VHH binders against UPF0284 protein YN1551_0030. Designs and how they scored, part 16

Target 1, 347 residues: UPF0284 protein YN1551_0030, of Saccharolobus islandicus (c3nj62)
Amino acid sequence: MIKEYYGAETFILNKDFAYILVIGTTDVSLIPGLTIAGATPELTHFTPAADAEYVLLGKCKSINTIPVSPTGIPTPALLTRASLSFINPLKIVVNAGSRILPKIPYIDLQGEPGKDIRKQALSMEKVNNIMENSIKLGEELSNEYELIMIGESIPAGTTTAMATLLALGYDAMDKVSSASPDNPKELKRKVVEEALRNLPTDSLQRLAKVSDPVLLGVAGTSLGFKGKILLAGGTQMTAAAAIINEFDKNKLKDITIGTTKWIVEDKFADMLSLAKQVGVKVLASMLDLSISAYEGIRAYEKGYVKEGVGAGGSAIMALVRGVSNNTLVRKIDELYSELVGSNNLHI
Below, E stands for the ipSAE of ESMFold2; O stands for the ipSAE of OpenDDE; V2 stands for 0.75 times the mean of E and O plus 0.25 times the DockQ between their complexes.

## First folded at step 4 (VHH)

Design s05 (framework vhh_7z1x_3; at its last look DockQ between E and O 0.50; V2 from the best seeds 0.00; counts 0 for: pae E 4.8 > 2)
Fold by ESMFold2, look of step 5:
Structure s05 (fold): chain B 347 residues (1-347), chain A 121 residues (1-121)
Amino acid sequence: as target 1 above (347 residues)
Amino acid sequence: QVQLVETGGGLVQPGGSLRLSCTASGFTFSDYAMNWVRQAPGKGLEWLSGISYSGGSTSYADSVKGRFTISRDNAKNTLYLQMNSLQPDDTAVYFCARESGYWSDTPFDYWGQGTQVTVSS
């Protein structure tokens, strides 16, 4: 149910852990044609707050609707909440720089929302705030935990992740494309190419120019933490691992990426090739959602939604503890039914 | 080559009805959720309605719920929007959009050229 790459091992995951969800926004998500207002206008700016609220509360407070696509496909946060319900770890929300703040307790890294990476994503002051405060958080968590799992929520985060990987010298340009198998669009590639013009020499200054607050928060927390780390995500977490490697090359021995099968099977992004270049181990959840009663959940099997909010990593953590595929899907269906039934959505 | 072509726009008086069609080619239409989005002159994009790849699930923005009906015919590779009780505020270019995934960086990856709907006396 778990596939291992590059020497990843599951036995390190059978420990008490804290789940750290790092949230933020980037103005890259506002670039016309790259993202667009969805079924619920609040989702264009409210996604990280809504995801964090849903994981912690089972409901959203920052939006008037439910975090479900126009066609019934739920946020990955639903998968995360279902998986974590079998473990019930401490859940910590970390605000690295979100335009909309969640209406729940969170740790503030005193960052800022990322700006357009074609100009300058973050000021050096805010980069320093994020790094200092996230490293301190990682150090403090080391007093209580030997293992943490870190997830992320940031719209357009795969675009900033690819810009980050390229700015740090990884061979990733031919992997900057649409998630759709038949999409000839080049907008993401053009945004990234423009962002990479006139990069400064200093690594931290490069990150200030083209990265995002969430990648910095994930990397800083990891750099400060003394134990084992499961980076729960796909391309964004590969970029975070690249940042970590830039500042402490020995740190990656303690880091594993935990992701979904839909990420590792994505023939355009080719996350495994990037992870190999970075030198980070990978675990993939092989959770089979085809047995779900709901079309919106089964749509994940078409690769419609691939990862987010720690969905893959949380599934891995449940599977390692003996939770079966059938049990996970039944819980996912239960949460989905509760979510769509309470808000009169026609799906 | 993925193509989406909207037809059926035009001038209609307030209270009138209009049916839009979107013909798809270059991809397996029945594998994709589809949406209608509009843009009033000089304004931003507004999502209106979505339909699952099978047609079994539909959703509507509050502004059009009860007045607009989305449907699809997968055998004809065609998406429809039936618009009733039209008002001047419905004046816009209407686009057919293919959904690439929820929480994707590019949630709508292909768009038609749009069809103009004008509601005026």
Scores: ipSAE 0.169, ipTM 0.601, lowest interface PAE 4.8, mean pLDDT 87
Fold by OpenDDE, look of step 5:
Structure s05 (fold): chain B 347 residues (1-347), chain A 121 residues (1-121)
Amino acid sequence: as target 1 above (347 residues)
Amino acid sequence: QVQLVETGGGLVQPGGSLRLSCTASGFTFSDYAMNWVRQAPGKGLEWLSGISYSGGSTSYADSVKGRFTISRDNAKNTLYLQMNSLQPDDTAVYFCARESGYWSDTPFDYWGQGTQVTVSS
């Protein structure tokens, strides 16, 4: 139920671990500008907070709706919560730079929300804060854990990931994933091409220019942590791995990306090629949601969402511990029914 | 390339009905949830209705609930919006839009050119 790439091994994951969710926002999420029902692109700024709240509480506080699309497709946080329910690890929310703060306990890296990468994403001061504080966090986590899993929540993070990879010299154009079955490559490419104009020569300055606070927070935490790291995600975590590699060429030996089959099988992206370029190992959960009782969940098999909030990594952790696909899907269905049942939505 | 083409708009009297169609091409239509959105003169975009990829699930804005019905024929790559009991305030350009994510992301990645609906006596 788990596929291994580039020498990844699952046995190292059979340890106690902490789940670290790094959250933040980027104004790149505002660029599409297409909204519905009086909503504005600014609603995406609530996503990280809502995801974090749901993972910890099973409900959202920062939004008035359930974390399900109008057509019934849930946040990947549902998969994360379902998977982690079989393990119940320590869960820590880390704010790298969110415009909306979650209404739960969290650790603050003293960063800032990412701005439009076509201009300047982050100030050097805040980049330094994120890196220094996240490294310190990683170091502290090392005092208690030999393994951590890091997830992320940041809308438009695949766009900033692509920009980051390209800025660091990787061949990443049109190779990153998206939450849609068909990757909207044209818009991302245009934004990234513009972002890469007038790119500074210094690596850190490049990151300040075109990256986002979450990628930096993930990278810093990883750099500080002394044990094994599962980066739970797809192309965004590949970008984080690239940043890590930029600072420490020997660090990736302790890092594995945990993702979903939908990411690695995505015909409109090339996560595995990117991972190979970066030199990071990959594990993919082969979770089969086609047996779900709910169409919104089965939509994942159609290519919706694919990853987020550590869904792939969380599934891997559950599977490694002997949870069957059927059992996991039953839990997912259970949690989903609780969400939609309360609002009589899409049952 | 992805294309969405709306048809069926026009002039109708209050209380009248129209059926809009959206023909999709350039992608596997049956894999995507689809939505209808409208924009009235001087107003922002308003979401009206969504339908899951299989058609098994539908949702409606309060403003059109009970009056509008969304449906799809995946064999024909076509999305429909049956609009009944039309009122002057329903006057707008109507767009079909392909859903691109979940609740927390930008909801749509492709739009049609729109079709004008005018409700007037």
Scores: ipSAE 0.353, ipTM 0.722, lowest interface PAE 1.3, mean pLDDT 91
Fold by ESMFold2-Fast, scan of step 4:
Structure s05 (fold): chain B 347 residues (1-347), chain A 121 residues (1-121)
Amino acid sequence: as target 1 above (347 residues)
Amino acid sequence: QVQLVETGGGLVQPGGSLRLSCTASGFTFSDYAMNWVRQAPGKGLEWLSGISYSGGSTSYADSVKGRFTISRDNAKNTLYLQMNSLQPDDTAVYFCARESGYWSDTPFDYWGQGTQVTVSS
């Protein structure tokens, strides 16, 4: 099953599409929490490259370990790869501003990694580069596809998404999701409150101060694309939709967010009210991972990770094509077994 | 209010044993994976061991594998670390930490205050 909100319709998705993965990093990821020995700013910088590599290749080249948490909870790239294995769309990796570049082909928007949003996230030169180049990419994709799905990989992206939504005038404080089940928000709130103190009047200048390269790359690609768009994600894609609406009030009629039940049912966030405020349609995959053989996979049902790399949208694409929940979970388990078995984990 | 409180630290001779406990409150303990992390004097944080939300899966750093055992009692909201064959290099402040689920970002979202373990004599 797929739940439809705010006028979203699944039948528009039964078409050939390209999967677009926009990757980037932000120095906001360096602010929260203590790191362990071997878990450094460098590892955070590798996340988008490793996610892109895993979706395309089924393995990571940019890290010397596997992309699972200490207790074996995998990157959502695993869910994305499983879902897309039933479709095999064209996959395009788009670098909006990642500190570590993936060891696979990618399109470069000529952006830069985001800086601390309490000062200035991006220069106007780099904002203009990202917007101009992503709009051109969307225009080019319009020649080949009537539908695209856009996913993202950016650590700490929910913090920049909250700042972006608030800077554009939406009631977004404490409504964004996190990878943990109960969404601890204190550090996000503090960083975002400081970032919002002296906002420029111009919308693009506001985004340069508080946003991130991935949100801009998603928005630009969407603005340039003439067909239907599935924004695969939760809160970050809601912020991207808000940016799109800021620059084209009529564009959201062609846009739907595809996310997971774990995002829309998150008791410690409110993605659906954000989507309603922005005026964007939402689909949620009702994927049931409780039948998985692996506890790392079943952890998603406990509210871990929830979304990323376009996992929810990818599941929706598989489900609308007649792939059952049981078939998807079997493929997820197969890929998980390969991933953890290759490194002799006893999970 | 999430709280993690470690107990059981102290002074022990080389070759000795200690059992650390971490009592959790303010959240549904049985929904969260838990970890032990330490910090030796003048050194960075070192992850030691993790346990899944049910206790069905465990993982260990090579430095402690075969000597330390992680376990949990979900009915008592308590995490344990059984430490055997302690060495002077195990001298550190030991923290329990709640897993955030991130594989490379910030893997832990809440930490205890830590408990001191000193291996000497």
Scores: ipSAE 0.610, ipTM 0.850, lowest interface PAE 2.0, mean pLDDT 90
ESMFold2 (binder alone), look of step 5: mean pLDDT 89; pTM 0.899

Design s06 (framework vhh_7z1x_3)
Fold by ESMFold2-Fast, scan of step 4:
Structure s06 (fold): chain B 347 residues (1-347), chain A 121 residues (1-121)
Amino acid sequence: as target 1 above (347 residues)
Amino acid sequence: QVQLVETGGGLVQPGGSLRLSCTASGFTFSDYAMNWVRQAPGKGLEWLSGISYSGGSTSYADSVKGRFTISRDNAKNTLYLQMNSLQPDDTAVYFCARESGYWSEGYFDYWGQGTQVTVSS
């Protein structure tokens, strides 16, 4: 039920862990053609806070809607909550730079929301704050845990991930995933090509220009943590691993990416090639959601959403502890029914 | 590669009906949820209706519920909007839009060029 790539091993995951969710926003999400142009930009700003609230509470407090698409496709936070319900790890929300703050406890990295990467994503002051505070968080977690799982919630994060990988010298053009079953390659390519003009020589300055607060927060937490790390995510986590490798070339031996089959099998991207270039191990949860009673859930099998909020890594954690595919899908369906009410034909 | 082409707009009197069509190409239509969105002169975009990839689930904005019906023919790669009891404030450019499915990416990743509907009285 779990596929192993590049030397990844599941036995290291059978330990107590903390779930770390790093949240943030970026103005890349507001560029016309990458998201809906002018329809509901406000929902994009609320998404990380709402995702964090849903994982922690089973409901959102920051939005006056439910976190599903118009046709009922839910946030991957629902898959994460279902998986973690069988384990009940400590859950820590980390704010790297979200425009909207969640109405739950969180740790603040003293960052800021990312700006347009075609100009400058982050000031060096805020980059230094995020890195210093996240490294400290990782060091503190090392006193309590031998294993952590780090997930993310950031709209348009695959665009900043592609820019980050390219800025660090990787062959990443057109290799990142998207939330749709295919990939809006032309739009991402244009934005990223413009962002890559006039790159500084210093790695940290390059990241300040083209990256985002969440990638920096994930990387810093990982650099500070002394134990084993599961980076729960898809192509965005290959960018986080690349940042980690830039600052500590020996660190990736303790890091594995945990993702979904929908990411590794995405014919419009190439996550495994990115992981191989960076030198990071990969595990993929081979969940079969086709048995779900709900079309919104089965949409993941069509390549919608695919990953986010640590959904793949969370499923891996449940599967290595003996939770079956059928049991996990039943829990997903239960939570989905509660979220949308008793009728899945209407949102 | 992805193209969405709307047809069926035009002039209609209050109380009349129109059926809009959206023909899709460049992707596997049956794998995607589809939506209708409109923009009235000088106003922002308003979402109207959505339909799941199989057609088994539909949703509607309160402003059009009971008057408009969304449907699809996956064999023809075509999305429809049946509009009944049209009113002057339904005057707008109507767009079909492909659903991305992830609310943090926004709801729609591709849009048609739009078709003009004018309700005159």
Scores: ipSAE 0.482, ipTM 0.784, lowest interface PAE 2.5, mean pLDDT 89

Design s07 (framework vhh_7z1x_3)
Fold by ESMFold2-Fast, scan of step 4:
Structure s07 (fold): chain B 347 residues (1-347), chain A 121 residues (1-121)
Amino acid sequence: as target 1 above (347 residues)
Amino acid sequence: QVQLVETGGGLVQPGGSLRLSCTASGFTFSDYAMNWVRQAPGKGLEWLSGISYSGGSTSYADSVKGRFTISRDNAKNTLYLQMNSLQPDDTAVYFCARESGYWRDSAFDYWGQGTQVTVSS
């Protein structure tokens, strides 16, 4: 039900954990053709806040609509909420730099939204704030937990992940996934190529130029945390692992990526080769959504969305505790029915 | 190479009907949700209707609900929009758009060139 890669082991996950959701935005999401074609820039800004609200409350407060695509494909926050409903861990929302703040309690890293990576993503002052405060958070969590799971919500995060991996010296061009089944790559390639011009020599300065607040917040929290870490995500979490490895060569022994089969089997990306290059262990949830009553849910099997908000890692946590595929899909369908029924969709 | 080509636009009188087609190539059409979006002269984009990859689920904007019907033929790689009871305010360029996912990313990743619909007496 779970596939293990590069020495990953599921038994380390059968412990109490805190779920950490790091949220942020980047102006990369505003580059024409990446995220704004057919969607409003305003709605893109609300995505991290709405995802965090949905995971914690089962509803969004920051938007006046439901978090589904025009044809009823839901945010991966729905999968995360379903999986975590069987465990009910402590949930902590961490703001690394979101333009819209969630209407729930959160920890503020005192960062800022990322800017256009073709110029400068973050000031060094804000990079230092994010790193310092996220390391302290990891240190504080070490007093209460032996295990944490860290997820993310950031629109256009796969573009900054690719730029980050390339800036750190990994062979990452065109190896990152997207929410689209066939992953259109040309615009991402052009943006990233321009971002990589005139890179600083210092690693932290390179990250300030091309990364994003969420990747830095994930990396800092991980560097500060003394126990085991499940980075819940795909290619974005592989970039976070690369940042962690840049600052602590021995840290990856305590880190495993938890993702979905839709990421590891993506024919238009190559997350597993990126993980191998970085030296990070990978677990993949083999969750089968084809048995769902709803086409919006079954769309994940067609390669839509694939990952986000820690969906894969959350499913792994439920599966290692004995929750079956059928039980998870039934819960997903229940939450989806509640969500979609309020919008009069014919599903 | 992904391509979407709209046809079926033209001039029609108020109260009339038109059927738009969108022919898809360069991808497995049956794996993708599809949408219709329009742009009236001097106005922004307006989403009209969406259909799931199998055709089993459809959705409509309030402005067109009851007048427009979205459908698809996966064997022919073709998306349709049946437009009835057309009004002068329906005058716009109509675009076929492939759904990329939910609102976390762009809702649509590929667009056709558009087809002009003019409703005038």
Scores: ipSAE 0.390, ipTM 0.738, lowest interface PAE 3.3, mean pLDDT 88

Design s08 (framework vhh_7z1x_3)
Fold by ESMFold2-Fast, scan of step 4:
Structure s08 (fold): chain B 347 residues (1-347), chain A 121 residues (1-121)
Amino acid sequence: as target 1 above (347 residues)
Amino acid sequence: QVQLVETGGGLVQPGGSLRLSCTASGFTFSDYAMNWVRQAPGKGLEWLSGISYSGGSTSYADSVKGRFTISRDNAKNTLYLQMNSLQPDDTAVYFCARETGYWSDYYFDYWGQGTQVTVSS
């Protein structure tokens, strides 16, 4: 039910842990045709807040709609909430730089929303704030936990992840995933190529130019944390691991990426090649959603969404504790039914 | 090579009906959710309707709910929009679009060239 790559092992995950969700936004999501080709740009600003609210509460407070696409496909926060319902870990929401703040308690890293990476993503002041405050958070969590799982919610985050990996010297062009079954690469490539012009020499300054607040917050929390870390996500987490390795070359021994089969099997990306280049271990949840009663859930098997909000890592945590695929899908279906039952969606 | 081709547009009188078709090629049509979007002269894009990969789930914008019906025939790789009770305000170029993503990050990675619908006496 879990595939192990590059020396990853599941036995270490059967420990008490805290779930850390790092949220943020980037103006890369506003570039026409990148994340929302013809859709409403302002809705992407609400995604991280809505995802965080759904994981913690089972409902969204920052939006007047449910977090389900017009065609019935739900946010990956639904998968995360279902998986974590069998464990009930401490859940901490961390704001690295979201335009819309969630209507739930959160820890503020004193960052800012990322700007257009073709110009300058973040000021050095805000980069320093995010790194210093997230490292401190990791240090504080070390007093209570031997294991943490860090997830993320940031629209267009695979574009900034690709730019970050390339800026740090990795062979990453066209290797990041997307929320689509078919990964449209041309616009993403063009934006990233423009962003990589005139890079500064200093690593932190390079990150300030092309990265995003969430990648920095994930990296900083990881650098500060003294125990074992499951980075719950896909190709974005290879970028976070690359940042971690840039500042502490021995830290990746304590880090494993937990993702979904839909990410590792994505024929339009190459997550495993990125992980191998960076030197980070990978676990993939082999969750089978084809048995779901709901078409919106089965859409994940067709390559929609694939990952986000720590869905893959959360499923791994449930599976290592003895939750079966059938039990987990039943819980996913239960939560989906509750969610869409609050709307006149014909499913 | 992904290709979407809309047909069925034309001139119609107020209160009339039209059925738009969108023929898909270059991908496995039955694996993708599909949408109809329109653009009136000098206006932005307006999303109208979406349909899941099997046709089991549909949704509509308030402006067309009760008047328009989306459907698909996966064996023929064809998407349809049945438009009834057409009004002058429905005059626009109509596009079919392939959907990706989820509730707020849904985006359309491939679009047809569009078909013109003109509602006028």
Scores: ipSAE 0.242, ipTM 0.646, lowest interface PAE 4.7, mean pLDDT 88

Design s09 (framework vhh_7z1x_3)
Fold by ESMFold2-Fast, scan of step 4:
Structure s09 (fold): chain B 347 residues (1-347), chain A 121 residues (1-121)
Amino acid sequence: as target 1 above (347 residues)
Amino acid sequence: QVQLVETGGGLVQPGGSLRLSCTASGFTFSDYAMNWVRQAPGKGLEWLSGISYSGGSTSYADSVKGRFTISRDNAKNTLYLQMNSLQPDDTAVYFCAREAGYWGDTRFDYWGQGTQVTVSS
């Protein structure tokens, strides 16, 4: 039910842990062709806040609709909530720089929303705030936990992840995943190529130019934490691991990425090549959603969404504790039914 | 190369009906959710209706619910929009669009060229 890559081991995950969700936004999401070309493109600004609310509360407070696509495909926060319902860990929401703040308690890293990476993603003041405050958070968590799982919610985050990996010297062009069954590469490639022009020499200044607040917050929390870390996410977490390795080359021995089979099997990306280059271990949840009663859930098997909000890592945590695929899918279906039953969808 | 081609637009009287078709090529049509979007003169894009990859799930904007029906034929790589009880304010260019993301990262990565629907006497 879990595939292990590059020396990853599941036994380290049989410990109490805190779930850390780092949220943020980036103006990369506003570049035409990377997000919706019309209607209400500003909806992407609400996604991190709504995802965090859904994980913690089972409902969104920052939006007046339910968090499903026009065709009934739900946010990966639904998969995360289902998985974590069998464990009930401490859940901590960390704001690295979201345009819309969640209507729940959160820790503020005193960052800012990322700007267009073709110019400058973040000021050095805000980069320093994110790094200092997230490292301190990791240090504080070390007093209470031997294990943490860190997830993320940031629209267009695979574009900034690709730019970050390339800026740090990795062979990452066209290797990051997307929420689509295929991977629209041309516009992403053009944005990233422009962003990589005139890079600073200093690593932190390089990250300030092309990265995003969430990647920095994930990396800083990891650098500060003394125990074992499961980075719950896909190709974006290879970028976070690359940042960690840039600042502490011995740290990756304590880090494993927990992701989904949909990410590692994505024919239009190369998750495992990125992980191998960075030197980070990978676990993949082999969760089978084909048995779901709902087409919106089965759409994940078609390559929609694939990952986000720590869905893969959360499933791994449930699976290592003896929750079966059938039990997990039943819980996913239950939560989905509750969610869409409150709206007039033909589901 | 991905292509979406709309047909079936035209001039229709208020209360009339039209059926729009969108023929898809260059990708596995049955793996993608599809949508209809319109743009009225001088206005922005308005999402109208979506259909899941199998056709088993549909959704509609309140403005067209009960009047429009979305459907698809995966064997023919074709998306349809049956429009009934047409009103003058349904006058717009109608686009079919391929869904590439989800609500939090909503993308329509490929669009047709659009087909004009005019509701007038």
Scores: ipSAE 0.375, ipTM 0.716, lowest interface PAE 3.3, mean pLDDT 89

Design s10 (framework vhh_7z1x_3)
Fold by ESMFold2-Fast, scan of step 4:
Structure s10 (fold): chain B 347 residues (1-347), chain A 121 residues (1-121)
Amino acid sequence: as target 1 above (347 residues)
Amino acid sequence: QVQLVETGGGLVQPGGSLRLSCTASGFTFSDYAMNWVRQAPGKGLEWLSGISYSGGSTSYADSVKGRFTISRDNAKNTLYLQMNSLQPDDTAVYFCARESGLWSDYGFDYWGQGTQVTVSS
């Protein structure tokens, strides 16, 4: 049910934990510079806020539509909510720099939305704010928990993750995943190649140029936290681990990435090579959605979405506690049915 | 290489009908949800309709609901848009677009070059 890589161990996960969701936006999501009237612009603009609202409330407050694509494919927040429904951990939403703020309680890192990385992603003032405040958050969480799971919601985050890994010296070109089944690489490559021109020498200044507020918030929270950490995500979390390692190379012994089989088996990316280069352990949930009653959910098996909002790590947490694949998929189907509420999207 | 090629556009009179086709190559068509999007002169992109990878689920923008029908033939790697009761404000370039999953990325990862539809007397 769970596959272990690079010395990762599941027994450390059988502890009380807090679920930390770091949200943000980046102007990289606006490249190629097109917006589409209808569901797509609303969903993309509001995605991090809507994801956070859905995980906490089971409904969205910031969008006029449900968080399901025009063809019925749901946000990975649905998988996260289903998995966490069997555990009910404390859920904390952390705003690293989202353009749209969620209509729920959140902790503000005093960051800003990321700008075009071909110019400058973040001011140094905002980088310092995100790092200082996220480190303090990790320190405070250390008083209550021995384990935390950190997820993310940021559209276009795999592009900034690739730029971040390359700026820190890793062999990462064309190795990050995408929400698409075949991971189209041409646009990412072009944007990242432009972003890597005229890099500063200082590591923090490099991150200010090419990274994003969510990667910094994940890294800072991890650096401040004294216990064990499950970074719930895919190739974006290898970038977060790389940032952590840049500032504390002994820290990765306490960090494991929890992801999905769809990420580790992605033929058009190379999650495991990135993790090996960085020196971070990986767990993959072997969740099988092919038995779902709903085509939109089975689309994950086709390589759509694959990860986000901590879906893989959340599934791992449920699986290590004895929740079966069949039970998880039944809960996913139940929540999907509630979410759509209409025969127009059912099969 | 991924290619999407739209055909079937042209000049049509108000109240007329057109059937657009989009032929896909370079990927497993039956694994992808597909969409139709248009751009009217001097306006932004407008999403019109989407269809799931099997064709089991469809959705429509309010502006075209009841007039346009999306369908697909996975054996022929072809997406269709049947357009009925065409009006002058349907004049636009019509694009076939492959769905990338809207939550983590841009929403549509590959587009055709478009086909022009002009509704005029």
Scores: ipSAE 0.378, ipTM 0.716, lowest interface PAE 3.4, mean pLDDT 88

